VHH binders against Protein SPO16 homolog (SPO16). Designs and how they scored, part 3

Target 1, 180 residues: Protein SPO16 homolog (SPO16), of Homo sapiens (Human) (q5vvc0)
Amino acid sequence: MAESGKEKIKWTTTIIISSSLKSYEVATALENRSHKVRYSDSVENGSIIFSLSGVAFLLMDTKECLLSTEEIFLAKIEKFINIHQNSFLVLSAALHGPEEWKLMFRIQQRFLGCNLRILPVHNTVNAINLMCTIAKTTSKPYIDSICYRMITAKAYIIEQSPVWKTLQKIKLNSDSVNPN

## First folded at step 4 (VHH; framework vhh_8k46_1)

Design g47 (from f12 with Y103W S104T)
Fold by ESMFold2-Fast, scan of step 4:
Structure g47 (fold): chain B 180 residues (1-180), chain A 125 residues (1-125)
Amino acid sequence: as target 1 above (180 residues)
Amino acid sequence: AVQLQASGGGFVQPGGSLRLSCAASGFTFSSYAMGWFRQAPGKEREFVSAISGSGGSTYYADSVKGRFTISRDNSKNTVYLQMNSLRAEDTATYYCAKDIYPWTYTFEESDYDYWGQGTQVTVSS
């Protein structure tokens, strides 16, 4: 990881973003921070995954959800939380009105037994700050290790990260059901 | 060992077409993104196009959008670059490259390894 003249390594990570978000403001903003960004077309649309900690975020627009069938986005959320153990649902515009609030409440009730964590956000800056704060806190044990083994830190993020094992499982499952 | 062999370059008139191929071996081809980069005499190497391991995502430099098409055949371990409406400014040595990390992709040159030998493309009257 690139670090300018500092004895202690500043927190940084590789962020994996769904291809569906490549041209969106959130992806551009994350690319402009000190973190390394990579893309994937094998993860669920709307995914943002922090490799070092394994924390995964699913971005959904509440207004868009209100225009679609509830069964479709609930199935999407269920699939996501079953794949990623440390997962959050980031809902844009969830508090903009009564219908958006009701939708968020219905999602919370549907996944009550699944320990679903919902983050309502109003703008991209708030979403990014919340995601980065959560990921940084969760990665604390790994940051301490990296401080003493800078060269190994890159290999650790790539080869030892729980995220890379999850991506491999997704790829293997896709390959087994979609032969050529 | 990982090997990448680019071919298909040559001399072509402005407005002409060429198809480049890159034959890969020594790794699980479908798990890695592949990219095309080019370097003109006296210039830095620049990104041209990339394709995800599955082939589901493709990306192009603004200078080649609408003229070039990247594709891959995972059963043949080959990535292709179809170049149409060629211009004098497209004259360069074209390199195919493998992404360092599987299951994801990037357009940053520093994250590509195992570059091919390159194939020369010259667009001139």
Scores: ipSAE 0.516, ipTM 0.756, lowest interface PAE 1.1, mean pLDDT 80

Design g5 (from f12 with S104T)
Fold by ESMFold2-Fast, scan of step 4:
Structure g5 (fold): chain B 180 residues (1-180), chain A 125 residues (1-125)
Amino acid sequence: as target 1 above (180 residues)
Amino acid sequence: AVQLQASGGGFVQPGGSLRLSCAASGFTFSSYAMGWFRQAPGKEREFVSAISGSGGSTYYADSVKGRFTISRDNSKNTVYLQMNSLRAEDTATYYCAKDIYPYTYTFEESDYDYWGQGTQVTVSS
């Protein structure tokens, strides 16, 4: 086969990070992974959006959720999932014990039937590795064709969103092969 | 066509103040972040300050924090840089620039455009 001349390039993506996370380790670590990082003050605090995959992550500290009223953090989650079709809630805690698991069960029960997935993480490294793995997997050229078509068809409904249009514009530019 | 007109530069003694203005046209001003960059003779262009399209977020290079203030008036399509406690090392040509992409912002020079002439700031005793 005449495939030996084809180059393999390291996949990089454009990531939109909430301004609220600019000084956090997660933002610095994503910048250090050679991803193109842009910031936004019009997205929910704690948001990290991967343009190529269309995947959105909401980072929340489990201890802060346990100390706040349930209505406040549930409203924040609801607003986030109404904006992003492929949504993940990243719940960080040094240790996920009974109270943390009860919180996750209550959130899952509240958002049953929604497109929200919950990801418990222990530290910044775990969060970044998990987010990058999910985003990279969903952006692979050889994604299941049925799943890819379903995602594309569903995305059509929200393409009028300024956020979606911004993601499309950034995605097209990051797919450019010219490094200049 | 995008047009950016910087003004307000001049000669000032150390410790003095200047206010730079950048009048913009040819694009939806409130949708784009704006930045100020400067270049001294024989040196590379460096980032000074940036402001998001809404004005809700502002950022500064460490060398100017606490001394410079960036602001914008979206009704006038103008971005400003208030420069206080000026130092000799602030001597440079100052350029205003538009971010390439709307609704987000960055500090990377390569994602900004420059249009028209910069404005010269000279801080000397």
Scores: ipSAE 0.425, ipTM 0.716, lowest interface PAE 1.7, mean pLDDT 79

Design g6 (from f12 with S104V)
Fold by ESMFold2-Fast, scan of step 4:
Structure g6 (fold): chain B 180 residues (1-180), chain A 125 residues (1-125)
Amino acid sequence: as target 1 above (180 residues)
Amino acid sequence: AVQLQASGGGFVQPGGSLRLSCAASGFTFSSYAMGWFRQAPGKEREFVSAISGSGGSTYYADSVKGRFTISRDNSKNTVYLQMNSLRAEDTATYYCAKDIYPYVYTFEESDYDYWGQGTQVTVSS
């Protein structure tokens, strides 16, 4: 049966997800929440962008980071922060052991004073709930406005929408200036 | 003016192959994802396959996965659908379509703004 909830206006938004996540549970779960999901292969692997709220999330698995060169994942995070003003790093498995905790602390030390916030998460459901709560909270001043409702309803057909401006910004920072 | 010209349809026996082409003009082809959709008589239009603007990402409906291959040639402003191991249930009019926004792609019909005239594919013995 349908659940009505407490909200008078159901929050729905447009989400840009890295094509690297298309087969992941996080992508299907966001689609199932009635959000408009679009994929992009021009964004950093692991990216989830809530364009209307201006919030961007980079999903990384702490165990995968421990298997790679530190310089590689730190460069990836730095590139992400430089593209997105309101950036969050979503770290899975960061609470699984002392090595994972040390890695999280090294990342915090490297980006101390930057606009990056780190979110350790336990599972996909926790990650999705946190991302949606943050994006919705960031957009709260707009949710109550007629302007926001019009932008949401027409987001995919209006050139001046936040979605369009976000896509232009991503394109400019993509290594696609010299097509082969 | 955006124009999409689909071609390559025809009559084939089950197990046969066809290659569909869609020639595009009037927009920056390499920036937009392209999709193939099909519509059988008396049925809704359904998603078949999509390819990102760069060609780096391709996606297929479960019913055609492993049998169909989507590709594009951005130098020729053309998207292709190679159809192998054709079945009677693949009989439909096939449409190529352009995504509304550049740099992204999707599989929902409502996110495509321009459609080709269609090319008929009939698989029969």
Scores: ipSAE 0.325, ipTM 0.705, lowest interface PAE 2.9, mean pLDDT 81

Design g7 (from f12 with F107W)
Fold by ESMFold2-Fast, scan of step 4:
Structure g7 (fold): chain B 180 residues (1-180), chain A 125 residues (1-125)
Amino acid sequence: as target 1 above (180 residues)
Amino acid sequence: AVQLQASGGGFVQPGGSLRLSCAASGFTFSSYAMGWFRQAPGKEREFVSAISGSGGSTYYADSVKGRFTISRDNSKNTVYLQMNSLRAEDTATYYCAKDIYPYSYTWEESDYDYWGQGTQVTVSS
């Protein structure tokens, strides 16, 4: 049977993902990494929020930005950083670069005085690894709390199972065999 | 107290359709996602579909995508599941459930509370 779950606890967390990303590879990959994933209509499109870490990521595809007006995506970034104190812009960059590089420069220049961190990425795996690394390091003081919550959740599930109830019967029977 | 009452189940032949309803009370309905789950004989309960509090977003299990449609009427505190092209494998007791957390939605059963009594759906020839 499973012990208290102390053994081999891996870092996991709860991630709130914008509904706009539901069908994207990044969302599917995060769902497959043992993290608890929730979706929200109430957050900015492209948001990925690690609430326990206090960090938020805004995902933007450079190709999609180039199809919209500069005013629109800059306003979106400004709104995002005003809501989230520890905010990061994750920019997916296309391989053929001049317009993508110009876009990144314009964003950087607009938010020069702000504490906005820009993370250029070229694939989903790199984006996920960067976001998770940042969230994990920022949440280091909370890792014990996360582990405790996982142990508690596991114990609750085990307690509700027929196996758990059978083990309780066995323990009771063993205790009654050796009266003291 | 929170109350959920599911209805609309029945017996239907393969290829048929049914519409399930879940009447909710005791909470701010429009703030919470609602989900449909099902449990077939001898199987664990499985996720079917979820809808955000606003009704603006939906999520479907792969097995029902394209055949089932979840919807809600926040003025009537009711969530619906329209089931089309029913298959024998859809035979189960269907439960509606309220999400624990407002302003978000999920397929994770552990994040749902206040389960309705369920309504039986039997698809057989």
Scores: ipSAE 0.438, ipTM 0.722, lowest interface PAE 1.7, mean pLDDT 80

Design g8 (from f12 with F107Y)
Fold by ESMFold2-Fast, scan of step 4:
Structure g8 (fold): chain B 180 residues (1-180), chain A 125 residues (1-125)
Amino acid sequence: as target 1 above (180 residues)
Amino acid sequence: AVQLQASGGGFVQPGGSLRLSCAASGFTFSSYAMGWFRQAPGKEREFVSAISGSGGSTYYADSVKGRFTISRDNSKNTVYLQMNSLRAEDTATYYCAKDIYPYSYTYEESDYDYWGQGTQVTVSS
């Protein structure tokens, strides 16, 4: 009786998305999650900003990066991190290979010592789930820094499952780190 | 703290002109869109015009398009509303407002933060 008819309240927020992404699956999927989406003509192409959380994501396709000069995409990343203090690079790697790995390594070296986190993803759905999870946990007053680190570590270590399993051995009271 | 100081209101004859100013402080002015809203006695507050942080994009309500011009001077942290060909229907208290979010723009009232007092504009013969 009391259990029936109760709707599950979803976490929703306002997301600012670069106009460059209007026609992309990522924008429509975020709208389909009942988030309020606003578009921007002044942020870097590929930007997705969760305003309440203060977290910003730059979405880049590994194939597009490999087709451009290193100077071009590195300048774009540098401009992005200079504007946003809590920055993540969401690097779309449709097919994990040595070129994608070397590209990520080069970006990591260039921005060593900067507050940039790299999130390699294989598809749009996983990218959205990861971005929403990071933003949601960051916006909570009782946010667990360990939980946040585990979420980002999982993204970094998708190809290094032994490291992920080592993190799980740590006696973390993470409960469900799958709020999605 | 964020502060917005609207000024320039007064009495004008139909067909006249008036310029409103809004001096802003307490935030990175060039990163936020600014809007003008108005409220006439007995009516709901309505959107008038908005300008993006860079000044590159402007929006106008259909009722004022072609007559009003919004502009900003980011070096002076000021947004302006130039009102031409004024009509009796333009009589209202005018408010300037800051967008809640940087880097974007909106004409939805719920996405604006309102601070301070408005400036009264009366258009009468």
Scores: ipSAE 0.127, ipTM 0.475, lowest interface PAE 4.2, mean pLDDT 79

